# Ledger of designs, part 22: VHH binders against DNA primase large subunit PriL (priL)

Target 1, 340 residues: DNA primase large subunit PriL (priL), of Thermoplasma acidophilum (q9hjd1)
Amino acid sequence: MILPDRKQILDRELIRRIADTTISGSGHSDGLSEYASIRKAAFAFVESAVLGDQAYSPIENAELAFIVWILAALDENIITARTIIKARDTVEKQLRLVEHYEDLEEFGSRLGIEISVFGEQIGKDHLYRIGVADFATYASRVTGSKYRLSNQIVREGYVYVDEDVMAKVLREAFVSFMFDTLDQIRKEDAIETIKSVLDDLEKIRESYRKAHNVRMIAGKGDASMFPPCMKEIIKNLESGVNVSHMGRLALASFLHKAGYSEDEIVPYFRNAPDFDENITRYQIKHISGEISGTEYTPPKCETMRSNHLCYMDDDPLCHREWMKHPLTYYEVKRRNRKIR
Key: E = the ipSAE of ESMFold2; O = the ipSAE of OpenDDE; V2 = 0.75 times the mean of E and O plus 0.25 times the DockQ between their complexes.

## First folded at step 11 (VHH; framework vhh_rezetamig_d1)

Design w5 (from q3 with N62K; at its last look DockQ between E and O 0.85; V2 from the best seeds 0.00; counts 0 for: pae E 4.7 > 2)
Fold by OpenDDE, look of step 11:
Structure w5 (fold): chain B 340 residues (1-340), chain A 119 residues (1-119)
Amino acid sequence: as target 1 above (340 residues)
Amino acid sequence: QLQLQESGPGLVKPSETLSLTCTVSGGSISSGGYYWGWIRQPPGKGLEWIGHIYYSGRTYYKPSLENRVTISVDTSKNQFSLKLSSVTAADTAVYYCARETYLGSFDYRGQGTLVTVSS
């Protein structure tokens, strides 16, 4: 189980040792091998995150430390976000696998959160106590009625929660911890400290670039025929700009209706900070009706406007009175192209 | 409940600097895990992300605006600000300040303020 330690993470000497340790073939093999292993694992973790691989990967404390410095040196918001999300999910899984409640308490303590076990520990069915303020701060970041303060047992300034709720709370605290710790490291200092692995950093950057430059393989449909709203959403996604849930839904449903396959749709979302291929595919399947039994259509123009997703600008076709749906736009463009 | 409110001039002359301030109430800017961002919506256009700042002062800007945008934060006042230099008519928009989650979503946003660039 990861036990975050800010002091350790910010230990430049440790980081330098991890960065500078060369796998020298000679006999003093064991300690040197450990640092190399840590380095390799850290880079692999970040790279996997960049590629949208959110699969569970155990992380050691020293690996976490080095990951933070890699992120500091790279200074890319999308890479940071993806990596932290991956780390969060890893931590959450670990928290749920804890056999000893003391480990959970210690984890909380490392993040500045006071938690304690309440009642007789009979197996895994025990409650934890957490301060109301801490709960309110971090539970509010978790979606679901189960995590709302109003739905909790509150007594004498404490909230009593089960392990599941506590794991969610603590993962959010961990996210905050990661961002705060990362921001204590200047980019220049990070680059200097891990200068020996700059080539590896560049590899990550290259991976990132490749992932982002995924030229919209012009699927069968010429993106030039897309309405301005969809083009703008695509542009934002490509730029790593946050696109609302509605915007994403609109694009996915539009592409689906335009005849794009799941495999052709997924790449459009690869640059989203929270990209998860499995989740994305699930969502697409849901939109296509494969899972839900209901096929989704993109929102009407009016709905797009009301949700601030309309980018008609000076497009004459968008300004037609009869233009009421993004798919209509696409159909008109498609027909006009066939005539040419 | 967290509230964000934009303030600043509604009219800016071409080539001048647009300056806006966002006042945050009901919560602290110094809360980790959030970015404080600016977005805008030109008339007849969709929302455009401008940039954001972490409470420590770390900033990230839209590449196309990077040379003109400065975002700053004052944790003591629980405020963060936007400066956009060399404005043109294309910068006319309703400007919003917002809190961004690490997931890239906006969970709180101001009411917005119209800034018109006109001579």
Scores: ipSAE 0.481, ipTM 0.789, lowest interface PAE 1.2, mean pLDDT 87
Fold by ESMFold2, look of step 11:
Formats: sequence, C-alpha cells, structure tokens
Structure w5 (fold): chain B 340 residues (1-340), chain A 119 residues (1-119)
Amino acid sequence: as target 1 above (340 residues)
Amino acid sequence: QLQLQESGPGLVKPSETLSLTCTVSGGSISSGGYYWGWIRQPPGKGLEWIGHIYYSGRTYYKPSLENRVTISVDTSKNQFSLKLSSVTAADTAVYYCARETYLGSFDYRGQGTLVTVSS
C-alpha cells in the first residue's frame, strides 16, 4: 500500500543508492537486489503511463519515491501529468482494498485530511466521515453531481460519504501531494542523483516521442486541408497543451464527419494528460451515434467563436462571408486545392 | 467562491513589454495540483494558451512563445503575472487568467482584459 511519505521521497541518499545499485535481478535477499527491482518497477511504471497503458500496476512507497525523481529529472510536463494520473488511479484502487481502517486514517493524515471510518451509519452506504473543508477542496476536481457538497449529508463540520466518494477525495489529495513534493526537487539535483540511469531516462523520452508521432492522416482527405480551428486543436493536442472539453469534442466530431474511423481518431488524443483509450473510444462511439443513436455534428463557426475555439488568423477562406462551418471549409479546400 | 481578475494597461506600444497581473480572491493560490495560467484570444480568432505557473514558481510555456514570456507568482499577495516582451500587432488580444486543473481543464477564469498593441 502507498502511504504518502514526503520524507522518504525527498531522501536523496536513498534515491542515489537505488539508482547506483549494480546488482540486477530478483530473488536476492541482500537488499541491493531489492533496489534493482524498485528501479526497474519505477521505470516500467513511468513508461506504462507514457504509453497510455491502463493496466493496474501496484507499487510501493520506494517505487513511488524513485518515480518522483525520474519525473523531476525528465522535467516533461505531459510525462509528469500522465504518471501522476496513473499513480492516482493506482492509489484509488488500493484505497478500495484497504483491510485495516487505521491505514486509511493514516493515509489521510499524511495528506493533511481529516477522514475516519464512521461506525454509526447514516444510510447503509455512508460509512466515512471527511472534514467539510477537505471535501470541498478535493471533491471539486471530481466530475458528477454525486461529488457536489450540496448533495451530501453534512453534520457538525463533517461530510458523510460512501467508499466511492472517500476514494475519489483521497486520490485527489494524493495528486496535490505528488505535485507539491515533485516541485521540491530541482531538476539539476535529480539529474545528478540518478545520473547512473540517464540512459533509461532517454528511453522514456523516446517512448514518448514515438507514441506522439504515431498518428493517422488517413481518411477520405488530407489533414493539410483542415480549417485553422481544427489544425490549432490538433497542434495543441500534439504538444500536450491544454485543450478544453468542447475543443476535444469539436475535433472528434469533425474527424468523424470527415470520414475518419474510430481507430483513426483515437491517436489524435494520445498526448492529452488524462488520455484513456477506452474512455476516448467510448466518447467517439457516442459522437458517431453507436451508443446514443444520435450522430453529433461539429459546431458551426459561430459556436466555435463563442467557445473561444475559432482560429481564423489570415486564412482567406475563413474570412469569406459565406464560410460558416468547419466542415464546409474542409469540403471546399478538398475540392478546390487552388485556394488552400 | 474563487475569483480571478486581470489588471494592467490596455494599450501597449509595439516592441514594448505587455504586463498583466491576476489577483486571486476567495481561495489560495498555494493550491497543490493546480496551475495558474494565461490564455489569450485575438479578435476574431481562437484561444491561445500562453503558459502557466505552479505556486512554487515552476513555469511551463507554449514553445513558440517561450523566448518572450515570463510568468511569475507572488503567493504573499495571492497574485500571478504575465510579461510578454517585444509585442507586435499580432499580440493584440483579450487576455484571461485562469486556474487549470492537472487534467488540463479550466475551472475558473477571469472576465478578460483587452490589450491593444498600437502606436
């Protein structure tokens, strides 16, 4: 079980010993083989996060500590975000499996959160008590009406919740803990401390670059013919820059209407910090009407502007009075290459 | 309730430095797992992410802008700032400050301030 321990994570000499171990393998009981296993698991975890692998990857405190130093040395915003999200999801699963509630209270305490198992039930599913301020801080990051304070049982400064809400609140606090702890490590110090494994760091960067460059330009048309608004969304997704939910929906629906298959659309989203291939495929199925029965169309240019997604720039076709839709732009460009 | 408000000059001459401040109220800028960012929207164009800062001071910038951008934070005043050097007419835009979640979503944004680059 991961029990947040900033002191252990920031223990530079422990990290150096793990990085510098020369014994490779499992089954040794001398402690140095354990360091090699920790290092190997930490790198595998980061690489798995970079590649978007959703498989559950249990890790312990020492692996987590080394992961943080890998992230500090890499200093890559998207790799950091994906890895912390994967760690978040791992922690959420372990919180649902905790056998002794004192471990849960200790987990919360290390994150500065008031949480306890409430013996008296308020409803059959409300076994956990969280301080109202902590709930408000962390539940705000979780989507859904179930996680809004206005929908909770509140008494005497406490919010009474089920296991799902408890796990979600604690996982979000863990995310804050990870970012705060990571920020305490200077890149230069991280590079020096784990210099013995810099080749392995470069393998992670290469895995990221390869995954980023694996994309589709197939379909019925040429991506160079896309309207500037869609090109900008694609450019931001490829660079890992923030793209709003509406922007992602606009691109997915545009690509679908432009004749791109689910398999061709998914790669455009791989670089999002919260990328989940299964969730992305589900959203694409919704857009195509496979689940809802209603096929979604991308927004008109007016709607793109009102949602701050329009990038007309100096594009002569966008500035024509009759150009009102991104799909119209694409069809005109595709059929008349002379006005690109 | 968290509120963000941009402030700074609305008019900047070409080649000079655009300077804006965002004041955060109703919450702390020292919030782990959040970034404090600047975005802009030129007239008739889409949003452009400029960069963001963690409250510890660690910054991340859009690569095409990084040589002209400085984002800074003053946690004691609950404020963060944008400086954009060597401005041209292309930098004319409505500038917004925002809080970003680690998932890349904006959950709070200022009302925006128009900055015009003109002689």
Scores: ipSAE 0.252, ipTM 0.695, lowest interface PAE 4.7, mean pLDDT 81
ESMFold2 (binder alone), look of step 11: mean pLDDT 89; pTM 0.907

Design w6 (at its last look DockQ between E and O 0.37; V2 from the best seeds 0.00; counts 0 for: pae E 10.8 > 2)
Fold by OpenDDE, look of step 11:
Structure w6 (fold): chain B 340 residues (1-340), chain A 120 residues (1-120)
Amino acid sequence: as target 1 above (340 residues)
Amino acid sequence: QLQLQESGPGLVKPSETLSLTCTVSGGSISSGGYYWGWIRQPPGKGLEWIGHIYYSGRTYYNPSLENRVTISVDTSKNQFSLKLSSVTAADTAVYYCARETYLSGSFDYRGQGTLVTVSS
């Protein structure tokens, strides 16, 4: 289980040792192999995040430390976001796997959160208590009625929650911790400290670039016929911008109506920071009516405008009085192409 | 509930500096894991991201505006501000302050917006 330690993470000497350790040949069993392993694991973790792999991957404390410095040196918001999300999910999984409640308490303590077990621990069926303020701060960031303060047992300034709720609270606290810690490292300092692995940083950058460029090619070539609003949404997604729910819905429904299959739609969302293929597919199925029984249509132009998703700019077709729907735009473009 | 409110002049002359302040209530700016950002929507155009600031003062700007934009934060007042220099008619827009989540590019809270018109 990861036990975050800000002092350790910010230990430049440790980070330097990890960065500078050369894999000397087979014979020197000395602590040097461990640093190399840490470095390798850290880079692999970041790279996997960049590529959209948010699957569980165990992380050690020293690996986490080095990951933070990699992120500091890269200074790419999308990479940072993806990596932290991946780390969050990893931490959440670890928290749920804890066998001893003391480990949760310690984890909380590391993040500045006071938690304690309430009552006698009978197996895994026990409650934890957390201060109301801490709960309000971090639980509010979790979606679901189960995590609302109004739905909790509150007594004498404490909220009493089960392990599931506590894990959610603590993962959000961990996210805050990660961002705060990362913010304490200047990019220049990070680059200097891990200068020995700059080539590896470039590899990550390259991976990132490739991941974003490949999407431009995968489209049925029909993207040129898309309305500006959809193009912009696609652009944002490609750039790793977390597009709003409405924007995602609009694009997914648009593509569906345009005749794109689920497999053809999914790639458009791969660069989203929170991309989950299963969830994405589920959503697409829902939009297509496969699950819901109702086929979704993209919003009207008016709705797109009201939701700040309209990017008509100087597009003459968008400015037509009769242009009221993104699909109409697409149809017009498609017809014009057939005539040429 | 977290609330954001934009304040500042609705009219700015060309070449002057647009200045807006966002007041945050119902929560602290000093909460880690969030960015505090500015976005705008020109008339008839889509939403444009301007930039954001972390509570510690670290900033990130839209490259297209980077040379003209300054975002600052005052944690003591629970406010953050936008300055946009050398404004032109193209900078006429409804400006919004917003809280950006760590999920990159998602805003979970946004102000009502304030129209800023650049006119002589």
Scores: ipSAE 0.291, ipTM 0.713, lowest interface PAE 2.1, mean pLDDT 86
Fold by ESMFold2, look of step 11:
Structure w6 (fold): chain B 340 residues (1-340), chain A 120 residues (1-120)
Amino acid sequence: as target 1 above (340 residues)
Amino acid sequence: QLQLQESGPGLVKPSETLSLTCTVSGGSISSGGYYWGWIRQPPGKGLEWIGHIYYSGRTYYNPSLENRVTISVDTSKNQFSLKLSSVTAADTAVYYCARETYLSGSFDYRGQGTLVTVSS
């Protein structure tokens, strides 16, 4: 289990040893294999985060420490964000698997949060107790009514929460811990400390650039090829203009059918005045058939017109007699891009 | 409740530097895990991310603007600022300051916006 330890993460000499695995004392190959494994796992973790791999990737404290130094040396906003999000999700999974509450209390203590198990076991689960100030700080970062203070039992400066809420609070505290710890490492110091693996660092940069370029070359996510109706819905969402439920459903189902992942679809809705990430993800899972068992298709053009969502204006493709569906528009645009 | 307010000149001459300040109230700019950002919306177009800053001073910029943009922070005044050099008419837009949540890729608080016109 990851047990946050800022002093261990900031231990520059430990990081240097992990980076320089081939410099150990004569006849001591055991330490080299351990450090080499840590280094390899850390780079694999960062690369998987950069490529958008959401699979659970267990890591330990030493790997986490090296990951932070990789991020400091890279100094790339999006790589940092993706990697810390993946680490957050790994931590949340680990927190839900804790056998003994003392380990959970220790985890919280490492993050500066006092938590404890409340009273006797209630049913199959325990309630957990956390200070109101800590709850308010971190629960505010989690979307959904379940995580609002007004929906919790509050008594004498404490909030009483179930395992789900506690895991979400602690994962958000872990994120703050990671960013604050990363901020304490100067880029120059990180580059010097892991200089023996700068080639591997540059491979991560190239993996990100290649993945981005491959997506753009393949035409995935190229909004210039979207039908005018979808472009207008996107414009309205970006501007914070209220978009009807039908409009949101049309966009989400269109993006899903166009090959966008859940993580790629969610950002389109973030400026909506009533944005809720958990509800949005649930709706996307429903549209994709993950929950419902059937995939939804976006409305055909006639239905879009009937709901005042059609913005075809003088677009040549929209006015073709055979153009009856937003997906057909997209497929035609993508096919003809290669030819033009 | 956290509030963000843009301030600065609404008119900037071509080739000069656009300068805006965002004043944060109802909360501390020194909040770990958030970035403080600038976005703009040119007339008739969508939002364009300019860049952001962590309260320690670490900055990240839109590559298309990075040679002209400087974002800075003054934690003692609970403010952060934008400077955009060598402006042209293409830089006319409504400018917003915002707090970025790194986890969802969204802005959870945004200022009301200030129109900056590049003209003369």
Scores: ipSAE 0.000, ipTM 0.395, lowest interface PAE 10.8, mean pLDDT 78
ESMFold2 (binder alone), look of step 11: mean pLDDT 87; pTM 0.876

## First folded at step 12 (VHH; framework vhh_rezetamig_d1)

Design x1 (from q3 with R58Y; at its last look DockQ between E and O 0.48; V2 from the best seeds 0.00; counts 0 for: pae E 14.3 > 2, grease 26.2 > 24.2)
Fold by ESMFold2, look of step 12:
Structure x1 (fold): chain B 340 residues (1-340), chain A 119 residues (1-119)
Amino acid sequence: as target 1 above (340 residues)
Amino acid sequence: QLQLQESGPGLVKPSETLSLTCTVSGGSISSGGYYWGWIRQPPGKGLEWIGHIYYSGYTYYNPSLENRVTISVDTSKNQFSLKLSSVTAADTAVYYCARETYLGSFDYRGQGTLVTVSS
């Protein structure tokens, strides 16, 4: 089971030994195959995260420690985010399978979260006590009314929650722990420490670049004709930066109306850290009306502006008084396409 | 619920430094997994991301502005701030502070404050 251990993760000499170990059993060093197995599992975990593999891949603390140093040396925001989310999901599954409540208390303690367990005589919904500040911090990142403070028993600065709510809180605290720990490792130190496996780092980068470079199966139109608002959303998705639900909906509905098929739309979202192909395809089917019976259009420019999605820049067409809709922009651009 | 509020002068003279503070209430700025950012919208233009800061002090800035921008954090006051040097009329905008998630979206933002650069 993963138990947060920042000191172990930051142990540069342990990481160097794992990186430098040989796969061969030649020689008499006890534990040689253990370090090689840890290294192999860590790289496999990062690769699977990069490729969007949803299969459950259990890992241990030493593997997690090495994963953090791989991420520090790669210094690629998308790879980092996808890997930490996969680790978050692994931790949540492990937390839900814990047989002894002391393991949950220790997990919380390592994250600086004091958890009290009330035992089996209490109903499942009131098994754990956590401070209101910690609950508010981490539960705010979990969607659903069940996870709102207003739906919990609160007494004297503490929140009383069931196992499900506690697992969600702890998984989000684990994400914070991962980013905070990663932030403490300088890229140049990480590269020096695991220099013996730089070829394996480049294999990860190549896997990412291949998936990234084949983002679009085929489009019906030239993306240069897209309005600046859609180009900005696409740019942010490609780089893993700042795209709200409204922004994603706007892009998907725009591409659908521009004549893009489901298979052509999905690649635009593949670099999102939380990308799930099946969920994405389901959402596109709703937008297209295949499931819902209602075909959705992207928001008009006024709505895009009010949601901070409008990026007119110095674009002359966006500044026309009559330009009110991203689809109108696209239609005008296609009608007036220049040919050399 | 988490709230963000911008404060600072609404008028700044050309060539001087624009300075804004964001006060965070209903939550801690020291929460991992979040970045604290500044966005602006010049009149008639789209939103422009300025930069963000992690509570540990790590910053990342929009490359087009990076030589003029400083973002700082004061965790003891639960605040973060923006300084933009050598301003011109082009820097006139509504400025927003916001919380940015590790998933690349803004989930909370302030009401915005208009800053006008004029003699």
Scores: ipSAE 0.000, ipTM 0.261, lowest interface PAE 14.3, mean pLDDT 79
Fold by OpenDDE, look of step 12:
Structure x1 (fold): chain B 340 residues (1-340), chain A 119 residues (1-119)
Amino acid sequence: as target 1 above (340 residues)
Amino acid sequence: QLQLQESGPGLVKPSETLSLTCTVSGGSISSGGYYWGWIRQPPGKGLEWIGHIYYSGYTYYNPSLENRVTISVDTSKNQFSLKLSSVTAADTAVYYCARETYLGSFDYRGQGTLVTVSS
């Protein structure tokens, strides 16, 4: 199990060893040295995050350390965000796979959170105790009523939670830990420390560029017919700018109604920092009515404006009094193209 | 409860630098896991993301504004600031400071302040 260690992560000598060690035929069955293996795994992890690979890959302590330094050296916001999210999810899975409750306690301790098992160990179902302050801090970042303080057992300054809730809390603590640790490393220092692998960093950058370019191109559709609001949302997504839930819903439902398939819609969201393909596909299926039985339509222009998603600019069509819906805009544009 | 409040001049002349400060109360900027950002809404237009800063000083800007934008943080005052140089009428907007999660969502924001660029 991964046990985050800030001291280890910030150990420049360790990081240098990982970066500089050449593949020696001695020590591993596959001919790779331990440090080379760590390095390879770390790069693979970051690259997978960049590419949006959702495959589970467990993280070891030394790998985590090197990942942090890779991120520090790259200094790319989108790559950092994607990698941290992937790491969060990976760690959450690892936490859930823990066989011994002591490992969870230790994990918490490493992140500065005091947790303890409550009661007698009866099977795999344990209750854990966590301080109210820590719970309030990290559980608030998790979506769902199950994670609200008001829905928990609180006694004498502690919250008593099950393993599921604890895993969610700890993953958020881990995210904070990652950011805090990352910010203790200067880019210049990171570059100097791992200078031997700068070429590999550039490969990651290239992968990122290619992935983004492909994703931008993959949006099959004549965006020229889209209303300004949808174009702006697309632009923001492409730039890695966070788009609100309403904005994403608006775009997804718009594209769906415009006749785009799930496979054609998903690429529009790939550049989002929190992109998860499975979740995205689920959401698309939900809005299309495939799962929910109800087909969603994009919001009206008034709703778009009220949610600060309207971007009329100088578009004369948007300023028409009868223009009340983004789909109307699209329909008008579509009809006008057929007549030319 | 975390509160953010924008402060600065409501009027700026063309070609000058727009300067705003966000004061954070009810929480520390030095807490990890959040970015501190600026967004704006021009009249009749949608929200535009300007950029954000981490408490360590790490910044990321909207590419469209990158050459004109500077965001800074003062952890001792629990404040962060926006500077936008070479302003034009196009920079007239309501400006908001906000806290940004690692997922890119804004969980807290100020009430906003109108900045008008006029001669």
Scores: ipSAE 0.000, ipTM 0.211, lowest interface PAE 14.0, mean pLDDT 84
ESMFold2 (binder alone), look of step 12: mean pLDDT 89; pTM 0.905

Design x2 (from q3 with R58W; at its last look DockQ between E and O 0.05; V2 from the best seeds 0.00; counts 0 for: pae E 19.0 > 2, grease 27 > 24.2, placed apart)
Fold by OpenDDE, look of step 12:
Structure x2 (fold): chain B 340 residues (1-340), chain A 119 residues (1-119)
Amino acid sequence: as target 1 above (340 residues)
Amino acid sequence: QLQLQESGPGLVKPSETLSLTCTVSGGSISSGGYYWGWIRQPPGKGLEWIGHIYYSGWTYYNPSLENRVTISVDTSKNQFSLKLSSVTAADTAVYYCARETYLGSFDYRGQGTLVTVSS
């Protein structure tokens, strides 16, 4: 089980050892030194995050430490966000797999959260006690009624929760811990400390660039025919800029109606910091009617404007009185292209 | 409850620097896991993300504005600020300060302040 340790993470000597150690025949049956293995795993983790790989890979403490320094050296917002999200989700899974409740207590302690098991320890069904302040801070970041303070047992300044709720709370605390720790490392210092693996950092950068430059293979449709609102949403997604739920829905439904398949739509969302392929595919299936039985259409222009998603700018077609829907824009452009 | 409020001049002359401050109440800026950001909405246009800052001072800006934008944070005052240099009429907008989660969503936002660029 991963146990956050800021002191360990910030141990430059440890990080240097991990960075500088060459592969030797000693320490592992596969011929890799322990430090080399840690290094490899850390890079693989970051790269997987960049590429949107959702495969579960548990994180060890030393790996986490090196991941933080990789992120510090890269200093890329999107990579950082993706990696932290992946780490969060990984840690949550690891927490749920803990065999001993003491490990959860220790994990909390290392994050500055006092937690304790409450009641008779029968199997994995333990209640945990956490301070109201800590619960309020981190549980508020988790969506769902189950995680609201009003729905919890509160006694004498403590909240009594099950393992599921505790795991959610702790993962959010972990996220805060990651950001705080990362920001204690200067980019220049990180680069200097792990200078021996700069080439590997560049590979990650390249992967990131490739992933972002992947010209959204505009499916069967020429993106040049898209209305300005959709183009702008796409641009924002590509740059890692925040796109609202409505914006994402608008784009997904637009692409679907334009004849794009699920596989052709998913790539448009890959650069989002919170990208989850399974969730994205589920959402696409939902909007296409495959799951819901109802096919979604993109919002009309008025709705786009009211949701601050309209970017008509000086586009003469958008300014036509009869232009009331993004799909109309697309249809007009398609027709005009066929005539030429 | 966390509250954000924008403050600053509503009128700026062309070529001058737009300056806004966001005051945060009901919570501390010095909390890990959140960015403090600025967004704007020009009249008749969509919402545009400007940039954000972490309480440590780390910043990230919209590439389209990067050369003109400076965001700063004062943790002692529980405030963060926006400076936009060399303004033009195109910078006329309602400006919002907001708290941004690590997921890229805004969970709290100010009421917004109109800034007009005019001679």
Scores: ipSAE 0.016, ipTM 0.318, lowest interface PAE 6.4, mean pLDDT 84
Fold by ESMFold2, look of step 12:
Structure x2 (fold): chain B 340 residues (1-340), chain A 119 residues (1-119)
Amino acid sequence: as target 1 above (340 residues)
Amino acid sequence: QLQLQESGPGLVKPSETLSLTCTVSGGSISSGGYYWGWIRQPPGKGLEWIGHIYYSGWTYYNPSLENRVTISVDTSKNQFSLKLSSVTAADTAVYYCARETYLGSFDYRGQGTLVTVSS
């Protein structure tokens, strides 16, 4: 399992040895090279995160260390965010597979969090004690009423929680640990340290470009397949007609999901009366999650209609009772063309 | 460290507009990489995300509420605000302002303010 160790992660000589490992010897090969296996697993983990593969990918501390240096050298916010989220989810699953009270206390200690088991040591019926400050910091990052301080037992500066809440708190502390540790590595130092594997970094960048397309319903598309609502917004923008904030968000997020790059999206807005290329590019980066870490999806058809952005008229696909989303329209149009 | 504080009227009449302001201290709202959001919790119910804004003015709203929600930012005052129009009793809730990370979680939150919709 992963047990956070900042000293190991920042051990530049260990990272260099892992990066520089070559297969040698005639009696043993790839199967005996510990460092080559670590390197391979680290790159596979990052690629799987970029591709959106949610399959459980067990990794150990050395793989995690090398992953951090890969992320530092790549310096791509979206790749970093996806990889850290996959690592977070992996850590949570690993914690649930192991004796939680002893391993949870060790995990917390390595993250600087004081955690204690409260109650009987038989089975999984434990309550955990966390300092109020630590709980407030990390539980605030977890969605759901179960994780709010107001729903917990609080006594003498401590919060008492079940193992589910504790695991969620620890996974969020792990996310902070990863970003804090990554921030300590200069990009140029990372590139120099793992320079022997720069070709593998380029493979990750290529997978990132494909993941942009893979997360689209139908991949990079054909504008003739756009739903009528998006075609109308485009027509209005081209004519200099004022398009609401919702209309602009809907178009930009739709084009992003349809596989359009920033350079391909910007021109759609050039005739807007308030057009500024730098601001538009920043906003597109924000919608794509490059700056924000959150990819945006366009509104569903009901929301488009209530905002007077729906132009379905007599379009036969828009009138199907199951047609609820502009991206669904686009996907169906593209797939029906291939079926035909 | 960073602190967020809600302010605004605690009582709003039905059909009127609920208006709240969040003041940010100990940090700059103009620092990139974060969203500034509003969430609420009706009595006895779970949390509901309302929407968020980036310091440049870009907004995204919960689709269930988006027709009634306006979020704005004033970077010169280090503040952002919520307006919710045409309120009903169903809008009675504790309202929180929060900072949202690019991972989609909230790392700082205000203490919350109760807003009651009543005649």
Scores: ipSAE 0.000, ipTM 0.124, lowest interface PAE 19.0, mean pLDDT 77
ESMFold2 (binder alone), look of step 12: mean pLDDT 89; pTM 0.904

